# VH-VL binders against q9nrl2r1430to1533, part 82

Target 1, 104 residues: q9nrl2r1430to1533
Amino acid sequence: GGVHELSAFEQLVVELVRHDDSWPFLKLVSKIQVPDYYDIIKKPIALNIIREKVNKCEYKLASEFIDDIELMFSNCFEYNPRNTSEAKAGTRLQAFFHIQAQKL
Short names: E, the ipSAE of ESMFold2; O, the ipSAE of OpenDDE; V2, 0.75 times the mean of E and O plus 0.25 times the DockQ between their complexes.

## First folded at step 3 (VH-VL)

Design t3 (framework fv_erenumab; at its last look DockQ between E and O 0.10; V2 from the best seeds 0.00; counts 0 for: pae E 12.1 > 2, placed apart)
Fold by ESMFold2, look of step 5:
Structure t3 (fold): chain C 104 residues (1-104), chain A 122 residues (1-122), chain B 110 residues (1-110)
Amino acid sequence: as target 1 above (104 residues)
Amino acid sequence: QVQLVESGGGVVQPGRSLRLSCAASGFTFSRYGMHWVRQAPGKGLEWVAVISYEGSYKYSVDSVKGRFTISRDNSKNTLFLQMNSLRAEDTAVYYCAKGTRLYYSGYGMDVWGQGTTVTVSS
Amino acid sequence: QSVLTQPPSVSAAPGQKVTISCSGSSSNIGNHYVSWYQQLPGTAPKLLIYDNNKRPSGIPDRFSGSKSGTSTTLGITGLQTGDEADYYCGTWDSSLSAHVFGGGTKLTVL
């Protein structure tokens, strides 16, 4: 076939995945490991899901992509107390995201 | 109830400084980006500055760069605008406003204060 | 002059519909969510529409928003004299690294 071109969304999600603090966000939280998570978090999302949406061209606007990334962080901070490793990782990764999102 | 209350406005001569404060209540202040927006008499809205939820990222309109500094104290739920080297063109009502999104500050503003008036006149 | 262009004024009769346009570029409206604000005389602005077309709690459904390409439109139906206000569009602009507002549109109900 044809030529494939990386989108700005794909480049940004790859940078997020490669960041050391991405570990809480790579995949959806396990219901087996965290049974009450889905009682509290009603709109779960993770980097693998966001990357799949990018690959399927489901984001038509930068703001839609940003919304899903911000939802991911919001879920983390809603579920996890501030002093947890997950919340601290979320804070650092979100700061990194804000830097990278200026490229959009 | 979500509230934002500005203070620190006044009448000052050109070249003076003022520090505006915005006291926030009724929401988790440390999770939202915060904005300052001003409106000169008889004019439209002019965005002035935004600060990220944790305070590390700050953006401002070019006309105030080097003179105005936005800051926040999340332990006191307070937003600040330090305004140095004031000019007549800075005369306006200054509003603080809460960003609509958890954590990201680039979108809109869902809660506004009532404003504090800054008049720069000799 | 703002990078977001609004008509300076619009008018319509009570009970009718009005639309207020806001035009920008790919660096702002084209790639970022738009909000609309109402400012009644002598008061602080109030959010009417966020995320292009969503209403905050307490905003009646006669206020609507839409977006196409680099333009956005606020619709107001069932006009009342209490709707006389200034209306502003706003969004992020990635080229300026700043939030921008349109110049405002004064709505007169005649």
Scores: ipSAE 0.006, ipTM 0.643, lowest interface PAE 12.1, mean pLDDT 88
Fold by ESMFold2-Fast, scan of step 3:
Structure t3 (fold): chain C 104 residues (1-104), chain A 122 residues (1-122), chain B 110 residues (1-110)
Amino acid sequence: as target 1 above (104 residues)
Amino acid sequence: QVQLVESGGGVVQPGRSLRLSCAASGFTFSRYGMHWVRQAPGKGLEWVAVISYEGSYKYSVDSVKGRFTISRDNSKNTLFLQMNSLRAEDTAVYYCAKGTRLYYSGYGMDVWGQGTTVTVSS
Amino acid sequence: QSVLTQPPSVSAAPGQKVTISCSGSSSNIGNHYVSWYQQLPGTAPKLLIYDNNKRPSGIPDRFSGSKSGTSTTLGITGLQTGDEADYYCGTWDSSLSAHVFGGGTKLTVL
């Protein structure tokens, strides 16, 4: 991607962070609070890591950026049962992201 | 064994309807987005529609929008395509295909069914 | 015509190399992962390459993918008669909000 694509990624990450349903995704899951998380989730990621990658120009394609955001949601749904507040927040935030992802 | 099996095709008159089914086995169907792709006789592949793993996100190509509806029943591991107001241009082999990513419907299709033939003719 | 452009046909002798091109734009190949599919006569498509250059399990290493700018190529080395098929590139198009395929290339092994 170019400067315009990096700007679009930064803007979308900011919107995701500001969304009411971002709370499960702002930072990596704590091993102290959730001891089995890293036994189940092999590629952990969170919005703070993705934002850092955007700032370091690590995404060359929109697909790479989308892949990381969708991995974050996939991890949420893989670990958390569907009826949890985490999974419900993730479902709503993913729906919000999905519309923008179609146009990236 | 990961497999997809389509059914429901046939020969119909223009303006009629068909419902295609795709039975999935050998993978956790409820974790993957699903696609319908068609191929007219002697022509190339044309993407038709996608549905998200949970069924809430659906999108279809403009030429079928308002006529075709994609749906799924995760309890039965089955994908559907309801085809209304069929036109001669809809004549094709219809394939169902599994998306490559967990809980996301983008980025290619790694498992394909054998296809079911739909012929719309007078 | 397809939004992704492929040559309609390509031919080469057994044991030779062939490349199949696929050309698009910034809204598709220029910004998204590309996949390649093989379709033998009378059969369903089979995924050969995903994420630009990765092979699924069971695909021999004589098949390779590469991507540069708004174009991608499928490379096939050590051509065999069993490689006679139609080959399709595919990717997401952000302007159309749809998955798109190339028009297909018929490979003949002479």
Scores: ipSAE 0.590, ipTM 0.887, lowest interface PAE 1.7, mean pLDDT 91
Fold by OpenDDE, second read of step 4:
Structure t3 (fold): chain C 104 residues (1-104), chain A 122 residues (1-122), chain B 110 residues (1-110)
Amino acid sequence: as target 1 above (104 residues)
Amino acid sequence: QVQLVESGGGVVQPGRSLRLSCAASGFTFSRYGMHWVRQAPGKGLEWVAVISYEGSYKYSVDSVKGRFTISRDNSKNTLFLQMNSLRAEDTAVYYCAKGTRLYYSGYGMDVWGQGTTVTVSS
Amino acid sequence: QSVLTQPPSVSAAPGQKVTISCSGSSSNIGNHYVSWYQQLPGTAPKLLIYDNNKRPSGIPDRFSGSKSGTSTTLGITGLQTGDEADYYCGTWDSSLSAHVFGGGTKLTVL
């Protein structure tokens, strides 16, 4: 049911945040630190935003939740060459997510 | 207006060295990555090298590694390509190009110079 | 031989629409922004499309870019004689730690 799904979303977000490779994704990219980021990425998202959406019960379907997570990774890989620390972290975290998402 | 002007091209024998320069104007040079791209006669574009906006990071195509070195002097708004151990296959028009992104050098080139010709022939 | 694959040539009559494809892999087009460049005969390349589908100032909306998966496409509508040129796709390749170009496509306006 919906409550169980929401709980599952919450748990997964917690697990993602606690992951060692979550550091690029914890919060939105700073425009000060990365001045051109928002000129390029038009749909910014981060784990704190996703967590907030989960808490507000904004996800009705698991697919919606998954889409936001995938968007988060897509943004990372679109902006960062995959040989960077951010992209490498993202690759590992995404792999972890894909495994965990099977439980949803 | 943004402008890039290459210089330093010429005719050299194999094994010799050549140093290309690119003078930049019309934009904050120190905020953009810069590229070298070459084009052999009648052939397509081949990326050669990139240098980050502060020069901290450099990448180059495998065929020139160990022979070519990209560098820059931000105080003079100038990009360089030191070419050593030149080969016949290095013969090309060499373009300098400005990266499209502020403080990021990985993607795109929005301004190109008119190129300088390098001919390596015995 | 090029990392990115383009058709060697395309042609169409004035006023028609043409598309130029560019195919790569996950290490380049799949995970990185793509640019398209126009090179008129005897001139330096010019940026036509950046970040997959964005036009620099001065580029008319007849030119469009799109990306899907590991491929990208340049679209040109209302073809003009002045569009006759070579077109190149380009992007970063993470596996090579290098920028890569397609082999180029010669567009002929009939």
Scores: ipSAE 0.015, ipTM 0.688, lowest interface PAE 7.8, mean pLDDT 91
ESMFold2 (binder alone), look of step 5: mean pLDDT 93; pTM 0.958
OpenDDE, look of step 5: ipSAE 0.000; ipTM 0.673

Design t4 (framework fv_erenumab; at its last look DockQ between E and O 0.03; V2 from the best seeds 0.00; counts 0 for: pae E 5.3 > 2, placed apart)
Fold by ESMFold2, look of step 5:
Structure t4 (fold): chain C 104 residues (1-104), chain A 122 residues (1-122), chain B 110 residues (1-110)
Amino acid sequence: as target 1 above (104 residues)
Amino acid sequence: QVQLVESGGGVVQPGRSLRLSCAASGFTFSRYGMHWVRQAPGKGLEWVAVISYEGSNKYSVDSVKGRFTISRDNSKNTLFLQMNSLRAEDTAVYYCAKGTRFYYSGYGMDVWGQGTTVTVSS
Amino acid sequence: QSVLTQPPSVSAAPGQKVTISCSGSSSNIGNHYVSWYQQLPGTAPKLLIYDNNKRPSGIPDRFSGSKSGTSTTLGITGLQTGDEADYYCGTWDSSLSAHVFGGGTKLTVL
């Protein structure tokens, strides 16, 4: 990707951030509030980190960008039981993402 | 050992229906997108459909839209392909395949079944 | 015709090197990871290469993948008679909202 691909990635990240269910994913999980998180999740990531990677042109392919977004959801589902607010938000936001990702 | 086993193939007349099943074992089925791929005699691979890990997103090749429906039952570790209004051109070996990652599209297929044969003839 | 273009056939002698090309567009190879599959006669396809250039466990390092722009290449060194098979590239296509395969390349080991 060139500048056109970066605009598409930035546009999608903005749509994810604006989505009502983005709240668990905006920033990395707090080690103070969730002490065991980083023992379980080895590759933490969040929307603010992904935005920075888009801004720095670190994604060469749509697949790489999708990898990070999907990692974010996978971490959520690995750490959180399916009945939690975080996992439910993750499921809804991921469904929204899948619709948009097919266009990349 | 990750394993996929297809069943439900057979010989049917044009216009009839078949339902294919794919039994999965050796991995957490509900975490992976699943595919159907077919291969007509003497021809190459043709991707047919994919379903997301939770079952809510589905995509298929244009030639089967409106006739074939991919589905899954995660409680039984089973993938399905409902094939309606079958045509001679649907004659093929049908494979189920596991996506490599927690994503139904854009990635490779790392485990394939042995295939089940569908023959549509009058 | 296939969205991804492969030569219909390629041949080489045992011990030699062969490459199999796969050409696409920005809506597929240019923007998405590519996989390569081997299909031995009478068998199901097997994943050889994923994520453009990575090998699954059990695939020998004489198989390699590369990608440049909208093209990808499977390389096989030290060619063996057991490599005689059909080879397919595959990837996602955003314009079609579908997975696509190349038409396949038949490798003959002379």
Scores: ipSAE 0.125, ipTM 0.801, lowest interface PAE 5.3, mean pLDDT 90
Fold by ESMFold2-Fast, scan of step 3:
Structure t4 (fold): chain C 104 residues (1-104), chain A 122 residues (1-122), chain B 110 residues (1-110)
Amino acid sequence: as target 1 above (104 residues)
Amino acid sequence: QVQLVESGGGVVQPGRSLRLSCAASGFTFSRYGMHWVRQAPGKGLEWVAVISYEGSNKYSVDSVKGRFTISRDNSKNTLFLQMNSLRAEDTAVYYCAKGTRFYYSGYGMDVWGQGTTVTVSS
Amino acid sequence: QSVLTQPPSVSAAPGQKVTISCSGSSSNIGNHYVSWYQQLPGTAPKLLIYDNNKRPSGIPDRFSGSKSGTSTTLGITGLQTGDEADYYCGTWDSSLSAHVFGGGTKLTVL
């Protein structure tokens, strides 16, 4: 309880950040460490960027918020082969997200 | 060609079970959420259930919860609807339908099967 | 009853324009993408519009969709007799945790 309550979008982003499988998604992929990433992925995004957009009230509709989260997962599955630790973490985190997102 | 073909419908007594199948071809089945939608004679469309691309998340309309179970076999490109404790009100044509987006089942259905008829009658 | 409200019928002459409305609430149309479906007599539904206003390949541009607030409309210009069908709006509803369809609108071209 407070003067300013967390929005549903902020609550969900916080839960995603705290999830054990969030590690591939916390920040943008490094160009130095992964040089070809930005040649393949045209709309990069990460949880820190999505959280900033939530804090700035840039999502007017649940569909806009869901689109950005799904873009993050889609980028993961497009770049990383399905048997990688990144893709496996993404699959589990996405399943968790979908359970929460049904209420948005 | 992208195609969905339903089967398994028929005439059954109230309280009995049926399993519907939907055979998918022409697209990467394992990338898409899949839906069941039904239509009672002379009535509108009623969404029944959805299953995520990997099979772990399932949602259904309240009237069938506890009675119907959606499942899939990605190795066989097949979607299923297990229907238990059937009621007269479940009488309908049952369509399977493919979600519009990779790896997300929340928005729209772009490919539909021809439907299979389920009649629950004494 | 349906949580999305459509008129039960609309009619117009060949060559004319019609709009079909679909009204909902913040838990459905107000927060989520809308699709429109055409069902010709005796056939399976066909996706006509997705993501509020986009057409799948093969759908002519005389069909259009729009969304404003908690309502969406399907526009059809240059009506043809082959457009006689039932039309359904559809979207996700977060309060029900389910996809919902409108009750359907029968379009008669006479």
Scores: ipSAE 0.592, ipTM 0.895, lowest interface PAE 2.0, mean pLDDT 92
Fold by OpenDDE, look of step 5:
Structure t4 (fold): chain C 104 residues (1-104), chain A 122 residues (1-122), chain B 110 residues (1-110)
Amino acid sequence: as target 1 above (104 residues)
Amino acid sequence: QVQLVESGGGVVQPGRSLRLSCAASGFTFSRYGMHWVRQAPGKGLEWVAVISYEGSNKYSVDSVKGRFTISRDNSKNTLFLQMNSLRAEDTAVYYCAKGTRFYYSGYGMDVWGQGTTVTVSS
Amino acid sequence: QSVLTQPPSVSAAPGQKVTISCSGSSSNIGNHYVSWYQQLPGTAPKLLIYDNNKRPSGIPDRFSGSKSGTSTTLGITGLQTGDEADYYCGTWDSSLSAHVFGGGTKLTVL
C-alpha cells in the first residue's frame, strides 16, 4: 500500500487517540482488573475497535460513526461515577469530539 | 454533597447484641457497594464487611462470621450491621464507607462516615 | 498480623519527599486495584489514591501511587505539616474473599 489521504472519520479517530484524555478509551476494559464490567456494559467499545471499523469501511453514514463514539462515552458514564478520573477524562474528550464532529 | 452518618453505637456486655445504622445522602445509594470498617482504640483499620449495590452479594471478615450480618434498605438509603454475640475484641469505632465505583465494589472507599463507637465490657 | 505489610513509621522535614511501601501477595496486590487512605489525628479515614495511581477530586498532585508486582508505594512530595497522619493501603484479597488493609504507617513531619 501507498500513502493516501485519511478520511474524515480516520482523521477524527487519530485526533481522539492523541488527546490527553483518551487513556480510558484506547482499548477495551480488562476483565481481569474490572471483573464486573461486562456484566453491566452489554455493548463494549473502544477507540481501537472504532478505528478498525473505519479501516474496514463499516460506517456508511456519519451518524453510525457518531453513534459508536457516543456509545463509548455512554458506557464510561454508566460504569464510572462523575468524580472518577475516567469520567472526568470522558467529559473533556466528549466535548472535544462534539466540536470536531461538526466537520463531518 | 455525599454524606454518611453512623448511629447505634453504645456500651454493651459480652454476649449481647447491637444494631448499627448508616444513613446515606447526596448520591444514588442503590448504585454503590457499601462497607463497614472498624478501628479498635489505638489500632489500625480492620475491614468488617461489604454488601453489593442490590444486596445480593455479601462478604465479611472471618472473625465476625456467624455473628455479624450486613444488610441494606435502598428505599431508605440506609446500611445496617447486626452484631450478635458481641465480644470484648469487638470494641471499636465503626465506620460505614461508600464504594468508589457503581455496583459491586471492592476497589476502594471514597467517602467515610464520622464513625460510631461500640464498647463491649462486662 | 495484617495481611498487607507497611512500615510502622516514616519521617521527613517539610518540603521533602517521602515514600510509604505496602507489600502483599498475588492474591491481593498482585491481582487487584490498590487504594491508599489518609487518617488525620482524631478523624475518619480519607481516600488519597484509588485504582493504584488515580487521585480523587480534591487530592493534590503531591500525592501519587504506583504498583509493581505484589507491592505498592505511596509518594508524597513537598511535605507539609498538615500531612502528619496515619496512612493505610488497602485492596481485595481473592483467597480470603475479603478486603484487607495494611497495618498503617505513621508519618511524622519533623
Scores: ipSAE 0.433, ipTM 0.841, lowest interface PAE 1.0, mean pLDDT 94
OpenDDE, second read of step 4: ipSAE 0.179; ipTM 0.789
ESMFold2 (binder alone), look of step 5: mean pLDDT 93; pTM 0.954

Design t5 (framework fv_erenumab)
Fold by OpenDDE, second read of step 4:
Structure t5 (fold): chain C 104 residues (1-104), chain A 122 residues (1-122), chain B 110 residues (1-110)
Amino acid sequence: as target 1 above (104 residues)
Amino acid sequence: QVQLVESGGGVVQPGRSLRLSCAASGFTFSRYGMHWVRQAPGKGLEWVAVISYEGSNKYSVDSVKGRFTISRDNSKNTLFLQMNSLRAEDTAVYYCAKGTRLYWSGYGMDVWGQGTTVTVSS
Amino acid sequence: QSVLTQPPSVSAAPGQKVTISCSGSSSNIGNHYVSWYQQLPGTAPKLLIYDNNKRPSGIPDRFSGSKSGTSTTLGITGLQTGDEADYYCGTWDSSLSAHVFGGGTKLTVL
């Protein structure tokens, strides 16, 4: 992607991170705290990982960036029942993301 | 080995109360959600209630709302079901069951007790 | 009556394969992991399959689970007389904020 696209990805990640419902997604789930997480989730990802990929210019297409974000939410909804705080936060943050992603 | 042992069942008249207990051992009780499931004579399984690992979240089937309360004491590795205003249709074997996943979970149950029988009859 | 729908009964001869279906909706099977339970006569239920297709320790690989859309299926190959039991599917239902079971399927080994 171009500089403009990269900047757009960076900006979106910043907005996601500072969102009130970002707390489940800021970093990878701790294997120590949640030992069974990685038995269920095979492609773990978090906003700090996505940020790093953006900084390293690993996203060539907007679709690749979007796929990682969607994977992040998908993982959340796979592990957490919908009535949990994590899932509720994820639902709100995903809605926010979908709006912002339209600007990419 | 993981083990669950229910107690507190018995024969009671309609309108009375009963308190079931489930003693857990062989795993970190405070890290798992716990369930109550019942089975009326000759019938299928009916989910009753779930409580999160810390007890902060509780859910129950509509037919027992306002009458049954699930609770736990993690310091004693014990799950409870307080049953008030009992009805004939509450007659069943009551199982306590361990959630399959850590912390809060509404999903499967990987360990079951042998059950305790509750009979509500006039 | 049950939120999840199972056939009341299935039967097969020893050594054969059987499948038990469980049908739900988007608010339960469609969006949540499914478990299967085996209940031998006069005993407490036992977890057979969890997270759609995973077997707990001690469950032989002749038991399998699969999920597609709003339905799930339990497969049993190499049927044995000891498999005669009731089988239940179960999962969480987001619309009800409740765990739900199927009505159960009685498996008879001929």
Scores: ipSAE 0.019, ipTM 0.692, lowest interface PAE 6.0, mean pLDDT 91
Fold by ESMFold2-Fast, scan of step 3:
Structure t5 (fold): chain C 104 residues (1-104), chain A 122 residues (1-122), chain B 110 residues (1-110)
Amino acid sequence: as target 1 above (104 residues)
Amino acid sequence: QVQLVESGGGVVQPGRSLRLSCAASGFTFSRYGMHWVRQAPGKGLEWVAVISYEGSNKYSVDSVKGRFTISRDNSKNTLFLQMNSLRAEDTAVYYCAKGTRLYWSGYGMDVWGQGTTVTVSS
Amino acid sequence: QSVLTQPPSVSAAPGQKVTISCSGSSSNIGNHYVSWYQQLPGTAPKLLIYDNNKRPSGIPDRFSGSKSGTSTTLGITGLQTGDEADYYCGTWDSSLSAHVFGGGTKLTVL
């Protein structure tokens, strides 16, 4: 069954990375710029880490891949107030991801 | 106490409409995907529809597309199913159910209402 | 036909063990987490197993789940008369963009 093959996960990560709203998610949040982030967020993750896990064949199920992407969005909404540009970008990118995720 | 309470079922003639409601309490309703699942008399479970936690993403089984619309009002902790152009084969107990994830999830359902009965008969 | 295939019935005596199978394909069980549900007569379904093999709080360890490839099984040990119910597997199906349930298995204990 090809549904959980790396090419599908890689394609979706590439689409997420290239999306206009990916900017808060490309790399882990800077501790220097945002010093309290890691006091609040206990399971940090970002698209570069998820892409590395895809490349290393660490996702065995589409559900595991989806969980990591959703953790990334949950962290965004946990840390950032709803009216911030980060939270707004996260909302739009998550909606895009949900459309794509149904076919994984 | 986490619970879901459904209402709005009844007996209607083919071609009519009903709107089902599901009142949620005891959890942060706005963080979870919500499902409608139905069960015809003496038959198994059939998934009907899901709506994401924020309300923007919706999916439904092909047999109800264009006739049923799932929606939610997070300010009132309420899930809805608008059912138009009802058919005899829509006769079932309709359950609302909470998704197992903090976001939209197609995986599983951990909290269920007691169900509301919809009977479509002439 | 259901997308996920379960036997229509299973039976065993009190104190014994049973397994209920559920077979699917690569687009559903082979690619997504599986859940199992118990439905007692006249009641709403109750989640027994989620994420293939995890139990919600309050579900006794007599209930277990396992998944291998495109199939999953629900195991019940120490059968009690109160376990007499319909059991359903469920998961997401990528090809349908829909959640799917098995056809259900009636467990008779006597």
Scores: ipSAE 0.476, ipTM 0.860, lowest interface PAE 2.4, mean pLDDT 91

